# Ledger of designs, part 116: miniprotein binders against b1l550

Target 1, 279 residues: b1l550
Amino acid sequence: MRLPEELLERARDIHSEAPSHRIKLDRVGSFGLKVPVEFKGFLLLAEADVWVSLPEGRRGVDLSRQVEAIYELSNPPKDPFSLCREAAISLLEKLNYADSSGVSIRFDAPLQDGESLKYYGVEISSIASDEIINKIRVEILGMTACPCTAELIRAYKSSEIAATHTQRSLGILEVSTKAEHPDPDKLASIIERAMSSPLRTYTKRPDEGGLVIRSLSNARLAEDVVREMIHLFLEEFGHLPEDTHILAAVRSMESVHMHDIYAERSFSLDEIRKEISSH

## First folded at step 10 (miniprotein)

Design i21
Fold by ESMFold2-Fast, scan of step 10:
Formats: C-alpha cells, sequence, structure tokens
Structure i21 (fold): chain B 279 residues (1-279), chain A 89 residues (1-89)
C-alpha cells in the first residue's frame, strides 16, 4: 500500500535542494525502460532511455515525470519515431528547469527476406533544446570477400575467377538531422548493396552457392564498402538539410585473422559535396 | 514561396511555416512558452505523409497547453497551405 500523502507536508523536497557541489549534469534520467512500438505493421518490444539536463543549482530530477512522459505517449503503441520526438519535447515542457531533454529508443527491425524474416539493429534518438535534433543508427550484417587474396590466387592459378576468403561484416550508418529520422529500411538497403553480398536467414545449398559466387565476383575492401555506402547514401538522401551529419562505417570480422578490420568516415552533407566537387 | 500561420493565446505562441524546398514541402513549427522557444521541422512529398505530420504537430502543440480551438484552426490552415503546394508538384 502507498503511504499517507500527508507525509509529503513534512518531507523535504530533496530534488529542489542545492547540491553538495554546483556542477551542471548533461544527462540525468531513466534508462532501460521497456516500451511497445508499432513498426511497419509489427508490434515490437523496444528499450528506451529518457533524460534531461540538470542545472548546477538543483540536486535532482523528477524521475516520475520522465517515465510518465514516455508511457503516456506510448499508449496505444505508435511508431518509434513519433514517440521519440514527442517524448523529448514533452520532457522539456514538463521539466521547466531543464535546458535540454532527450529520448533514445532501440529495437531489432524485421526485414522481409524471401519467405522468412531477418533482423537489423535500429537506435533512434531525439534531443530537444531550442531545436530538435533527430539521430538514427542502423547496423546490419553482410558478407565481404577479400580482393587481395583473390588476386594472389588468380596469379598462382592464372584464372579469371579467383578463390578468396569471405567473412561477415557489420555495416553502420548513423544520421543526425533537424529533419525527420530517415527510413531505416532504406539505410539497411544501402548498407547491404555496398557489401559483396547480403546475408540470408535461410538458404538451400544452391542458393548458398549463388551468394558465395556473388560475393567472390564482387570482392571489396572495408574501405571500398564505406565509400560505396557514402555514394549510395548521397543518391538516396542527398535532399536532407546541408548540416546533416553522417557516420558510415564497416567492421569486417576477418575469417583469416584473430582481429577485425574497421573503416569509417564522418561528414556533414555540405562538407562531402564540396569534397566530391573538387575532384 | 513561404507561407506562415501564427497564433498566440494563454501565453503560448505558435508559428507554423509551410514552404517548398525543391521537390519537398517543409513544415517548420516554432513554439514559445514561458520564455522557452522550441523549433522543429518536417519534410515530405506525398499527401499521405501530410496527415501523419499534422497529427503529430497537433499532439505536440497540445502538450504546451495551447487553446484547443486555436490549435484546430492552425492545423487546418497549415493543411490548406500544404495542399496548395502539393497541387503545384
Amino acid sequence: as target 1 above (279 residues)
Amino acid sequence: SEFTVEAERNGVRITITVTRDGEEIRITVEIEKDGRRIRFEYRFTSPEKLEKILKEIERIIRLFGADPEEVKRLIEEARRLAEEILERL
């Protein structure tokens, strides 16, 4: 049972008190909340973090109002993008001492894969202050094949089709923008198209052989994959605001090494266009 | 061309700007309340997305305690302006 509310009249308001040290905190909130979301016809269980900035003169935040903000807006379940943006703005309105607020939502997104489904990782956030910044990160596995080993084996055997090692590679696209979150399915598609071949949830032996041959015929360095992802991103999302920031990265889980290979590039849309036009 | 709709009541000032940006329509929303100002935007090309955007804008504006009749008026005016631009695409 709940304690009598009359006790509130005698209790100190700890959160509004001065702290032991006058230090501003950037993010204070509730992390790891479970929320249902509706994503492209699927009802998914997502994980959410909610936070606000805390001024140097205030000891604590009102955590109950943070949780209330996201739960109120998540019933009935709605798309995670609208939930993210609305909750961030709601937090800022409800907690007037905060200079900024934020919401992050993570889930595994289903993607049609023949007659089955495969899943890729999505993390979105919205950070509200005097403006709202929306961020999305998409991670999906694909296959890469080594062109260096392919060339060595070709030289050894004098063949047009060279054998080489293949491995799983994780492609990453992160976009930060004042516009709405980009469609994660399109970001996942860009990553997969930049790889030597996509991965499948289920294949029969002939289809498996076809994927391997495709990968071998399209051997790519991690550096090649990052450059191709950037090229494809600009074709699909070049219309976003010029101050949009992008991170493109690949982590190749090398089958012939005990370590991974990693390549990345971060850029603004304005920056990359100037770079490309100078070539 | 840029089209702006404003309302100010009960200490809440709302400005919705609808403009054409290349192949897209851009809707910018600015809310001022108790000395705090928040600005956010949406971009779209299809009529289907417009309704979803306007509903989200309405929900957000209502969180600030704006007058329900003024909110309704603002949303319908923004819809009209966006539809006029969509017809010209």
Scores: ipSAE 0.510, ipTM 0.827, lowest interface PAE 2.4, mean pLDDT 85

Design i22
Fold by ESMFold2-Fast, scan of step 10:
Formats: C-alpha cells, structure tokens, sequence
Structure i22 (fold): chain B 279 residues (1-279), chain A 89 residues (1-89)
C-alpha cells in the first residue's frame, strides 16, 4: 500500500521544524547499510554508515537523501575508497543545512596466501567539511613469540632448544590524512612484517614447522612490533602530509596468561620525525 | 613549481592546483558553490595513479552541477600539467 501523494501537501515537514531544544548534533545518519564494492578484482559485500551534522535550529535530517547519495554512487559497484570520498562530498551537496558529512565503509579484504586466501579487516572513512579527512584502519592477526621465555630456556642447563610460548597478536594501523586513503594491502604487509611471523589459512606439516621455527627465531615483544610497524610505515608512507596522524598498536593474546599485553603509539608525521631526529 | 587551473560558471567555482613536492605530485581541488567551500588533496608519484585520480576528480566536480565542457577542459589542463611534472621526475 502506498498513501496518496496529495497528503504531502497537508503533512507537516517535521524535519524542517524547530526542535524542542536548540542543540546541535554532530552525527545524524543511516547506519548499517549493505553496499557492494569492487576491491582488487573481488566483488565484496561491505557495510556503510553515512551521516551529517544537524544545526541547532533544525529538528531532523532527510535520511532518504543520505541513502540516495551512497546508492547512486555504488551502482555499478566501485572501489570502496572512491565511493567513501565521493559519497561524503555528495552528502554536503545534497544536504545544504549540514556543516559536515561523513561516510564509513567496513569490509574484510582478501589477501593472497600461498594457494589460498586469507582475510584482514578494513574500515575506512571520509569526513567532509571545508576539507576532506580520510581515515583507514587495518587489523590483521599475526604470531608473536616471547623473547623473555626464550632467553630463560636458552640459559636452562638441560635445554637444547630456544623454545618459547607463541600466541596470536592483533596488529593495528590507523591513518588519518588529507591525502587519499593509503593502500590497505601495504598497511597489512607492514603489520605482518613487523610480527614474529604471519598467520596462514592452512599449512602442510613441513610448512607449518618452518613457520614455527621462523617465529621462534624472530621473537618479539609487543613493544618491538609497534616500533617496527612505525619504522616500516615511515619507509613506505613518509611522503604523506606532515599533519597525517597514525595509530600503531598491538594486542598480544598471551598464551601463558589470563590477560593480554597491549602496546600503542599515536603520532603525527611531523611529531615523529622531530622525535627520531632528536638525540 | 605550482600550476593552477580555474573555472567559474553557474555559481560553481573550481580550482585545481598541481604542484611538485620532492618526488611526489600534489593535486589540490577546491570547489566553491553557494557560499560553501570544500578542499581535497591527492599525493602520488606515477602515471597510473594520475588517471585514477583525474577520473575521481571529474566525478566529484560533476556532483556539484558544474558545466560538462568546463569540467572536461579543467581535467585536460590538470592532466597536461601533471604529465609535464612526471616527465621531469
């Protein structure tokens, strides 16, 4: 059933009315939209949030305009980064009362893993106002091996091996920049290279043995992994604008403890260069 | 070096600035319409990235109702300037 369109002439425009309290809202929007995206040859199902700021004198947002903005730009499916940036800008054009707009898109990104695929988490956003700020967060699991226990085992009189506990560790790189989003595969690669070893979708026994030996030979503290991620990030992305902000973090799910170990560092490119150059 | 291309028609003003920053090229796009201004940036170092960036810029500018002939002219000029810088890298 569809009500007659002539009722629109008689109905109040609720969204344009004054609110009960004249308070600005920072984010009002449509959250949890399903959108198809094309990522490096794959057609993926992504989840999107879209929002705008709402001024103190306006009761509500026209949510249908928000959905139109992203769906018009997602047909046919395209690159999620371009979709994110274009949709954020489109929202400002369509909703002239807004001071800012934003779009966030989340998906699991496929990554080639030998003869198979593995997946890592990607969340991107674009926030538009008088400028565009692009943000990307990449999360991927890797393996860490404890150097402290390895050293104790080496010192133990009856031990012939540098055995130590290993565990899954979640590596996180988050980048906020005025430039376009960094390539998530490169961010995932940085995280994996900073770990004791990457994780695999599957391994045959000889390959699994090799992975374990590699991890044990490259034992790293969570603190070591964060520092290495920062070092590798600067090598790959040091050309980004100086006000680019980065979060590098590791959460190690310690196999010998009931709790996790966490290490992180937030910085701008300008800040970290001054720190490294200072002695 | 810094090169700027500008167009203004039907209340939409578009400025594209192409500049060299070390081994990178920077393209800054500024769009002004109905008293609202928005600015965005691309940083890249290869011809492959240029084509993708220019296509996105074109799509974004078109969202503001810019004249199609002006958009084509702006994109062609930005391409020429960026390619000239790339040849010198």
Amino acid sequence: as target 1 above (279 residues)
Amino acid sequence: SEFTVEAERNGVRITITVTRDGEEIRITVEIEKDGRRIRFLYVFDSPEKLEKILKEIERIIRLFGADPEEVKRLIEEARRLAEEILERL
Scores: ipSAE 0.562, ipTM 0.851, lowest interface PAE 2.3, mean pLDDT 86

Design i23
Fold by ESMFold2-Fast, scan of step 10:
Structure i23 (fold): chain B 279 residues (1-279), chain A 89 residues (1-89)
Amino acid sequence: as target 1 above (279 residues)
Amino acid sequence: SEFTVEAERNGVRITITVTRDGEEIRITVEIEKDGRRIRFLYVFTSPEKLEKILEEIERIIRLFGADPEEVKRLIEEARRLAEEILERL
């Protein structure tokens, strides 16, 4: 039921009132919104959060204007990266009391895998103030094989068989930059190429045997995978601004242990170039 | 090389700068309105990205209430400048 519009002229403007305590809030917004997005030919249902900063002298945020901003820009559905950047800027324009605005969008990205599809995780954000900072996090599973056990078995039997344990490993690349979001398919490709082998949605027995042999022939520690991801990232994305910040990480779900192995490195492009150049 | 196109009308000031840095193209957009300034950046090496970047820039500028005809002229000039730089690569 719709109440009479005449009530608006008699109601207090709660949002513009002074708060009980003069405390600034960093993020106030609408979280868990469902938005349609178009990603590389696919129509996907993504989840979005939108927010703005709230100054110490203002009681509340106009939440309806936040929802309006993202929904106006999502019809018709567009790519989630443009949506993220445009919505963050739109929020800042629509809510003039805010010092900053932000948008975060998450979805599972389809990736062609032979005649089938596989999926990897994508989370992006854009935070707008006097500049825009864009962040993307890509997570995809791959396979690793242990080189230590391979060497031990070789020494034990002088065997022709490269035997070692294999396991699923989760590769992670997170990039924060003033430039537009990097292409997530390229980030996923970097992660998969750094692994002992990629994982597949569907394999027949001969193809499965090939993946296992590939993995065993390319045995890598979690530490090796992180270093290779960084190397491949610099080849593909070394053109980004020098203050671009990257996190490269691997979580290996060790098949011979009750616990996981984890390796990571955070760096800026400026920092890593100086490190590599000194060697 | 650095090339700048600029427009100011109805209290909205827009500056688009196209720069070559080695093998990459950089496009910086700055919008000033009602005492607030926002700046954003695109960095790319492949010409295939140019059209999508320019379309996004146009949509963003329009959010600020800029004159549609002036926005169209700015985007066309930025395209020309970026294409000139790309031809030299």
Scores: ipSAE 0.663, ipTM 0.881, lowest interface PAE 1.6, mean pLDDT 86

Design i24
Fold by ESMFold2-Fast, scan of step 10:
Structure i24 (fold): chain B 279 residues (1-279), chain A 89 residues (1-89)
Amino acid sequence: as target 1 above (279 residues)
Amino acid sequence: SEFTVEAERNGVRITITVTVDGTEIRITVEIEKDGRRIRFLYVVTSPEKLEKVLKEIERIIRLFGADPEEVKRLIEEARRLAEEILERL
């Protein structure tokens, strides 16, 4: 049903009215929007949130304007990183009362995995004000093998490749930067290379045995994985601005315990370069 | 080394600055319209990245209602400057 358009002439403009209390709000927007995106040759369904700041003298945000901004830029579907940055900037242009705008987009990214595909998690955001800050978080599962138990079993049975427990571990890299978002495939690759071995969607028995042996021959603590992730990140992305902030973390789902092991480090590029060069 | 290209028309001012920091090219875009100023940055490490960056810059600038011919001129001038720098790296 449509009401007569003539009603708009006598209806109050609620959004432009003074609020009950003169308080600024940091984020007001449309959350949980479904948006098609094009990612490396794939058409994916992503989930998006869009928001703007609301000044103390204005009662509400025109939410239809926010949805219009992201949908105009998503038709035809485009890469989610450009969409995120362009939509955040567009929101400031369309909603001139706002001091800042933001967009976040979440999706599962496909990776070619032999005979099939595997997926890793991506969440990105862009926050625009007098500058734009871009953030990306990548999460991917890998395998770790315990070096402590490996050493104990090697001492017991004198073997070149010691048996030890293996488990799935979740690797996390989060980057916040004034430059464009880093390539998530490269972040996922860094995480997988830091692990004892990557995980596969499908393996035949000989390949499965090979991955297990690889993991056992490359046993790593969660602490080792985080340090390796940071080392590999600096090799690939050391060109980013010095004030770029990174979180590197691993959650190891220990197969011999009812609890997980967790290790993390957050840092700026400036901070970590000084720390490493002091050695 | 720092190179700047500018355009201003109908209340929209666009500044594109191309700088060199070591082996990286830094492209900074600043847009001023109706008393609002927005600045954003790209770090270019290869010729392939340059083309993608320039296309996005063009799309963003056009969101502000800048003159299409002036936008094209700015992008072509920024490309020339960045390509000249890349040849030296």
Scores: ipSAE 0.551, ipTM 0.843, lowest interface PAE 2.2, mean pLDDT 85

Design i25
Fold by ESMFold2-Fast, scan of step 10:
Structure i25 (fold): chain B 279 residues (1-279), chain A 89 residues (1-89)
Amino acid sequence: as target 1 above (279 residues)
Amino acid sequence: SEFTVEVERNGVRITITVTRDGEEIRITVEIEKDGRRIRFLYVVTSPEKLEKVLKEIERIIRLFGADPEEVKRFIEEARRLAEEILERL
């Protein structure tokens, strides 16, 4: 129902009032918004969060301006990276009391997989203040094969067949930079190339056999995968600002354990170049 | 080389700086309004990427209520500067 408009003349402006306690809040906003995005020829449904900082002297945030910022910029649908950056900047322009603004967008990105598609996870953000910091996290499943068990079987001289256990491993690359977001397809490619083999949406038995043989021939520890991801990242994205921060990680869902194996390394481009050049 | 173009309207100052850093072109955009300054950066390695970057910068500038014709001229000046640097790489 619509209440009489005359009530607006008597109603308090709650948002601009002093709060019960003078405490600054870091993130206040609209979370879980559905927004259409255009990604490499696909129209996808993404989920967005938008927020601003709230100063200690103000009771609330204008939520309508937050929704306005992202929905106006998403019609017609555009690439999620530009949308993320533009919306963060728009929030600061529209909400002058805020010291910072942020936008996060999450979606499943399609990737060609033979004649079908597979999907990998993408989460991006842009946080605007005196500068803009762009962050992207890509997660994609691949396969790893254990080199330790493979070596034991190869050492067993009477064995005619080398074998080892294989498992799904989640590869993670997260990049925070002052430059625009890196291309997620390139990040996903780096992760897949670092694995023993990629996973497929659909395989026939001969193709499944080939995938298994590939993984067995490229047995890798989680630690090996992380190091290879870092190496490949530096080859592709070494041109980013030196203060760019990267997280490379692998979570291996070990088929022979009741628990997972996890390996990670966080670094800035400046840090890793000094480390590599010292040896 | 470093080249800068500026526009100021309705208390909003927009500065685009195009610089060469090794084999890359760096485009920095700075917007100042009501005592607030925000700065963002693009790294350009090809003419195709330059076009995409300039279109995004144009959309961002238009968020501040700038006249489309003035914005177009401003972006063309930035393009000219970036292309001069690209020709020297």
Scores: ipSAE 0.512, ipTM 0.821, lowest interface PAE 2.5, mean pLDDT 83

Design i26
Fold by ESMFold2-Fast, scan of step 10:
Parts: sequence; C-alpha cells; structure tokens
Structure i26 (fold): chain B 279 residues (1-279), chain A 89 residues (1-89)
Amino acid sequence: as target 1 above (279 residues)
Amino acid sequence: SEITIEAERNGVRITITVTRDGEEIRITVEIEKDGRRIRFLYVFTSPEKLEKILKEIERIIRLFGADPEEVKRLIEEARRLAEEFLERL
C-alpha cells in the first residue's frame, strides 16, 4: 500500500524546520546497515554505518538519501574501501546542509591458511569535509610465549629446555590517514610477524608441534610485540603522509593469570621519526 | 604535473595534481562545486595500482555531475603524467 503523493503537499517538512534547541549534532544517520562487499575475490556480508553532521538550525536529516547513497554504490558489490570513500563523498554532495559526512564498514576478512581459511577483523571509515580522512583498524590473533618463565624453567631444569606458558594474543593496528586506506592483508601480516608465531585454523600433530617449538624459540613480551609491529609498519608504510596517525597495541590473554596484559603506543609518522632520530 | 578542468555546464571545477617523491607517486584530487571544496589523496609505488586509482577518481568525479568528455580528458592527462613518472623509475 502506497499513500497518495498529494499528502506530501499537505504535510509539514519536519526535517527542514527549526529545532526546539539550536544545537549542532556531530553524527546523525543510519547505523547497522547490511551491505554486500567484494574483498579479494570473496563476496562478504559487511555491516555499515552512514552519517552526516546536522547544523544547529535544522531539525532533522534526510535518512532516505543516506541509505540511497550507500546502496546505489554497493550494487554490484565493490571493494569496501572504495565503497567507504565514495559513499562518504556522495553523502556530502547529496546533503548540502552538512558540514561533514562519514561511513564505517566492518567485516571479517578471509586469509589463506594452508588448505583452509582463517579470518581477521577489519573496521574502516572515511570522514569527508574539506578533506577526507581514511581510517582502518585490523585485529588478528597470534601466539606469544613468555620469555621470563622460559628463563626460570631453564635455570630449574639445568637443561636446554625452552618450556614456558603460551597464550593467544590479539594484535591491533589502527591507521588514520589522508591517503587511501592501507592494505589490510599487509597490516595483518605485520601483526603476525611481530608475534611469537601466527595461529592456524587447521594443524595435524607434526605441524602443531612445529608451531609450538617455533613459538617457544621466539618468546616475546607484549612490549616486544608492540615495538616490532611499529618497526615493521615503518618499513612497509613509511611513504604515507607525515600526519598519518597510528595505534599499535597487543592484548595478551595470559594463560597463567585471571587478567590480561596490554601494551600500546599511539603516534604520528612525524612524531615517531623525530623520536627515533633524537640522541 | 598539474591538470585543471572546469565543467561549465554544472559549475564543477576539478584539479588533479600528479607529483613524484622518490619512488612514490602522489595524486591529489580537488573538487569544487557550489562553494564547497573537497580534496583527497592517493599515494602508491606500484604501476599496477594506477589503473584502479584512476577508475576510482573517475567514479568520484562523476558523482558531482562533471561533463563526461572533460572527465575523460582529465583522467587521460593524469595517466600520462603518472606513467611519465613511473618510466623514470
């Protein structure tokens, strides 16, 4: 059932009216939209949020135009990075009263793992105003092994045994930049290389034993992992604009404790280079 | 290394700047329409990324209602400059 269009002439335009209180809102939009995206040969179901700023003199936003913008650009499905950037720009063009627009897209990214796949978390956003700021957050699990307990066990056993506790650790890299989004597979690779070992979806006994031995021979503190992630990031992405902002973090789910260990560092490329170069 | 285009029909002004710094190529796109200006940047080191970047730029510019023929001219000139810089590497 479709109501007559004549009702549009008699109804007030609520959204364009003055609000009860003259207050600007930073983000008004449609949240939790399901959107298909194409990621490196895979068709994935992603979740998207779209929003615009609302000026103090306007009561509401045109929500239908927000949904229209992202759905028009998502058919056929395209890569989530281009979708994110294009939708943010489209929103700003379509809603001329807005000072800024934004889009966030979240999905689990497949990564080849032998004969199977494993998955890591990706959240991206694009915020458009007089410039565009692109943000990406990648989270992937890896394995860490404790070097402190390894040393104690060696002392206790009086033998060449690298026994210690191991645990799953969550590595996090978040990048905010004026350039296009960094490749999430490269960010995931940086995180995994910084760990004692990566995790596998599928292992047989001999492979499992090898993974454990490699982890034990490459024991790392959470602090070590964060520093290595930063080092590897600078090698791979040092070409990004100097005002690019990075968060590197690891949360170690300590197998011998009821609590986790957390280490992080936030920095801009300009800031970290000056720090490393200082004497 | 700078290309400027104005679409008189729709009042859209587009500037694409292509620069080189070491092994990286930077493409900056600036769009001005109805008193609003938006600027965005691409940074890459691989020739393979150029075509994908140019296609995205073309799609974005078209969202603003720029003249299709002017858009094609602008994209072709941007490609020429970027390929010129890539040849030097």
Scores: ipSAE 0.578, ipTM 0.841, lowest interface PAE 2.1, mean pLDDT 85

Design i27
Fold by ESMFold2-Fast, scan of step 10:
Structure i27 (fold): chain B 279 residues (1-279), chain A 89 residues (1-89)
Amino acid sequence: as target 1 above (279 residues)
Amino acid sequence: SEFTVEAERNGVRITITVTRDGEEIRITVEIEKDGRRIRFLYVFTSPEKLEKILKEIERIIRMFGADPEEVKRLIEEARRLAEEILERL
């Protein structure tokens, strides 16, 4: 049931009223919206959050305008990166009392894996104010093999057989930039290439053996993986603005421990170039 | 090199700047309306991305109530400038 719209003439406009306390709020909005997106030929279900800043003199935000902004732009389904950027700007235009707006979109991205698909995690955001800041976080599983145990076993067996423990490791690249979002497939590729080997959706026994042997012959510490990810990132995305911020991280789910190993580095392009050039 | 196109109509001012920085093309869009200013940037190396970027810029500019014909003209000029830079790569 819908009530008559004429009731709006008599109802108080709660949102435009003065609040009990004159305090600005940074993020007020609708979280956990389901939106369809088109990603590289796939129709995917994504989850979105939309928000705006709320000035100290206004009690609430117009929820309907927030939701309408993203739904208008998501029909028909489109590229989630364009959707994210356009929706953030649209929110700021539609809600003139806001100093800033933001949109986050999360989905699992398909990646071709032989004759099948595998999936990796993508979370993007766009925050609009007097400029727009675009952020992307890509997470993908790979395999790492421990070089320390490999060296110990090599010493024991005269280095003819590389034996060590292997484990799934989660690689993470997060990029915050004034430029458009980097291509997540390229970020996922960087992570996988930095690992001892990528993971597969399915393998036949001979392929599985080959993948394991490759991993063992390419044993890497979590620290090695992070450094390699940074190196590969600079080769692919060194053209981004100097104030672009990157987080590179690996969480290794150690098969011989009840705990994980974690390594990370955060930096701006300006910072890392100065560090590298000083050597 | 640096090329700038701008339009101001109905209280909306739009500036599109297209520049070359090494192997990259940089497109900066600035929109000013009702005392609010927003600036956003595209940085790309591959010419095949140009059309998609220009269409997104067009959709964004239209959100601010700019005249469709004026927007089309501005986007066509930006395309020409970007293609001129690409030809020099």
Scores: ipSAE 0.611, ipTM 0.859, lowest interface PAE 1.9, mean pLDDT 85

Design i28
Fold by ESMFold2-Fast, scan of step 10:
Structure i28 (fold): chain B 279 residues (1-279), chain A 89 residues (1-89)
Amino acid sequence: as target 1 above (279 residues)
Amino acid sequence: SEFTVEAERNGVRITITVTRDGEEIRITVEIEKDGRRIRFLYVFTSPEKLEKILKEIERIIRLFGADPEEVRELIEEARKLAEEILERL
């Protein structure tokens, strides 16, 4: 049942009223929206959050306008990066009392894996004020092999390929920049190349054996993986603005322990270049 | 190398600046309307990205109520400048 629209003439405009306390709120919005997006030929169901800042003198935000803004821009479905950036800007334009707006979009990205597909996690955001800041986080699983145990086994029995434990490791790259979002497939590729080997959705025995041998021949500490990820990132994305911030991390689900091993480094492009050039 | 195109009509002012630094192309877009200013940046090295970037810039500018014909003209000027810079690689 819909109430008569004539009641709006008599109803108070609650959102524009003064609040109980004159306190600015940083983020007020609609969270957990389901939005269709097109990613590299796939139609995916993504999850989105949209928000704006609320000034101290205003009681509420026009939540319906937030939802309308993102849905107008998502029909027909478009790439999630353009949607994220355009929606953040649209929110700021539509809600003139806001000092800033933001949008985040989360989805699992398909990646071609032979004749099958594998998936990696993507979370992006755009925050608009007098400039726009774009953020992307990519997470993908790979394989690592322990060089310490490999060296011990090599000492015990000489071999070109020493036995060691292998485990799944989660690689993480997060980039915050004034430029457009980096290509997530390139970020995923960087992570996989830094690992001992990538993981596969489908493998027959000969391919599985090859993957294991590659991993054992390329044993790496979590610390090694993070350093390699940073090196590869600088080769691919060194053109980004110098104030671009990056988080590189790996979480290794150690097969010989009840706990995980974690390594990370946060840095700006300016900071890391000065560090690498210094002695 | 730095090239700028500007349009202002109906209270909306748009500035698109295209610059080159080595193999890198930078496109900065600044929109001013009703006392609010927003700036955003595109950085790329691949010429194949230019068309997608220009289409997004066009869609964003249209969100501010700019005239469709003027937006198309502005985008075409920016395209010519970017293509001229890319030819000099």
Scores: ipSAE 0.555, ipTM 0.843, lowest interface PAE 2.1, mean pLDDT 86

Design i29
Fold by ESMFold2-Fast, scan of step 10:
Structure i29 (fold): chain B 279 residues (1-279), chain A 89 residues (1-89)
Amino acid sequence: as target 1 above (279 residues)
Amino acid sequence: SEFTVEIERNGVRITITVEVDGKTIRITVEIEKDGRRIRFLYVVTSPEKLEKVLKEIERIIRLFGADPEEVKRLIEEARRLAEEILERL
């Protein structure tokens, strides 16, 4: 049903009214929108949040304009990174009372894995004001093998490749920058290369054996994985602005414990280079 | 080296700056409209990335109601400058 448009002339414009309390709000918007995106040849269903700041003198935000902004830019579907940046800028243009705008987009990214696919998590955002800040978070599972138990088993008369426990570990890279979003496939690759071995969607017994041997021959602590991720990140993305901020983290689902192990490091490019050069 | 290209029409002012930053080129876009100024940055390392960046810049500028013909001319000038720099990197 649609009510007669003549009723709009008699209705109050609630959103433009003064609020009950003159308090500025940081984020007001439409959350959990379903948006199609095109990612490296795939048409994916993504979830988006869009928001703007609300000044202390205005009661509400034009929510329909927020939805219009992202949907106009998502038809036809385009890459989620351009969509995120363009939608954030469009929101400021459409909603002139806002001091800032933001867009976040979440999806599972396909990654080629032999003849099959595996998936990793991607969350991106763009926040626009007098400048734009772009953020990307990539999460992918890999395998780690414990070097401490490997050394103990080796001392117990083991072979050159000691037996040890292996477990799934979640690698996390988060980048906040004034430049455009880094390529998530490259971030996922960095995480996987820092691990003892990657995980696979499909393995036959010989391939599974090879993956286990690779992991055992490349045993790494969560702390080792974080340091390697930072090293590889600097090789690939050291050209980003010096104020680019990075979070590198690993959460290991320890097979010999009832709890997880977690290691992380946050830093700016300027900070980490000074730290490394001091050695 | 640094190069700047600018257009202003109908209360919209757009400035594109192309400069060398180490082994990359930086493209900075600044848009002024209705008392608001927005600045954003791209770091370009290859001709393929340049093409994608320039198309996105064009789409963003169009959101502000700038004249399509002037925008295309502006983008072509930025492309020429960036390509000259990129060939020398």
Scores: ipSAE 0.654, ipTM 0.872, lowest interface PAE 1.6, mean pLDDT 85

Design i3
Fold by ESMFold2-Fast, scan of step 10:
Structure i3 (fold): chain B 279 residues (1-279), chain A 89 residues (1-89)
Amino acid sequence: as target 1 above (279 residues)
Amino acid sequence: SEFTVELERNGVRITITVTRDGEEIRITVEIEKDGRRIRFLYVFTSPEKLEKILKEIERIIRLFGADPELVKRLIEEARRLAEEILERL
């Protein structure tokens, strides 16, 4: 049932009314929207949140205008990065009472793995005000091998082939920048290259043995992986603005323990360059 | 080097600045409308990114109700300036 449009002329404009309490709200919006996106030749279903700031003198936000904004920009489906940036800017233009707007989009990104696919996590956001801040977080699993146990076994057995435990490790890179979002495939590549070896969707026994041997030959602590991720990030993305902020982290799901090992470092490009040059 | 192109019509002012910093090309876009100003930045070193960046800038500017023909000319001039700067690398 559709109500007559003329009812709108008699109804109060609730959203524009003064609130009961004059308190500013930081984020008011539509969360958990399903949007189609195009990512590197794939049509994916992503989840989006959209929001704006609400001033202390206004009771509510027009949520239908928020949903219209993102759906207008998502048809036909486009890359999630452009969608994120364009929607954040569109929200500010459409909702003139807001001081800021934001959009977040999350999806599992396919990555070619031989003849199959594997997947890694991507979450992006754009926050618009008098400038735009773009954020991306990439999470991908890899394999690590313990160098400490390898050395103990080598010493004990006097063997050139050391045995050690291997485990899945989750690598994390998060970047906040005034420039456009970094390419998530390049961030995923940095994480995988920092690990003892990447993981595969499917492998035959000879290939599985090869991955294990590769991991053993490239044994790394979680701390080693974080430092290598930072080094590789600076080689690839050192051109970003000096105030770009990065989080590099590894969570190692230790096969010999009931708990995980975690290592992280947060830094700005300006900060890390000064630190490295002091040595 | 630095180059700027500007469009102002019906209370909307758009400024696109293209600069070079070493091997980096920087494109800054500033839009002013109804007393609000927003600025955003693109930084790249690979020429193949230019087309995608310019198309996104065009779409964003059009959100503010700017004349499509004037926006096209603004983007064409920004492309020319960016290509000129890229040739100097």
Scores: ipSAE 0.644, ipTM 0.876, lowest interface PAE 1.7, mean pLDDT 84

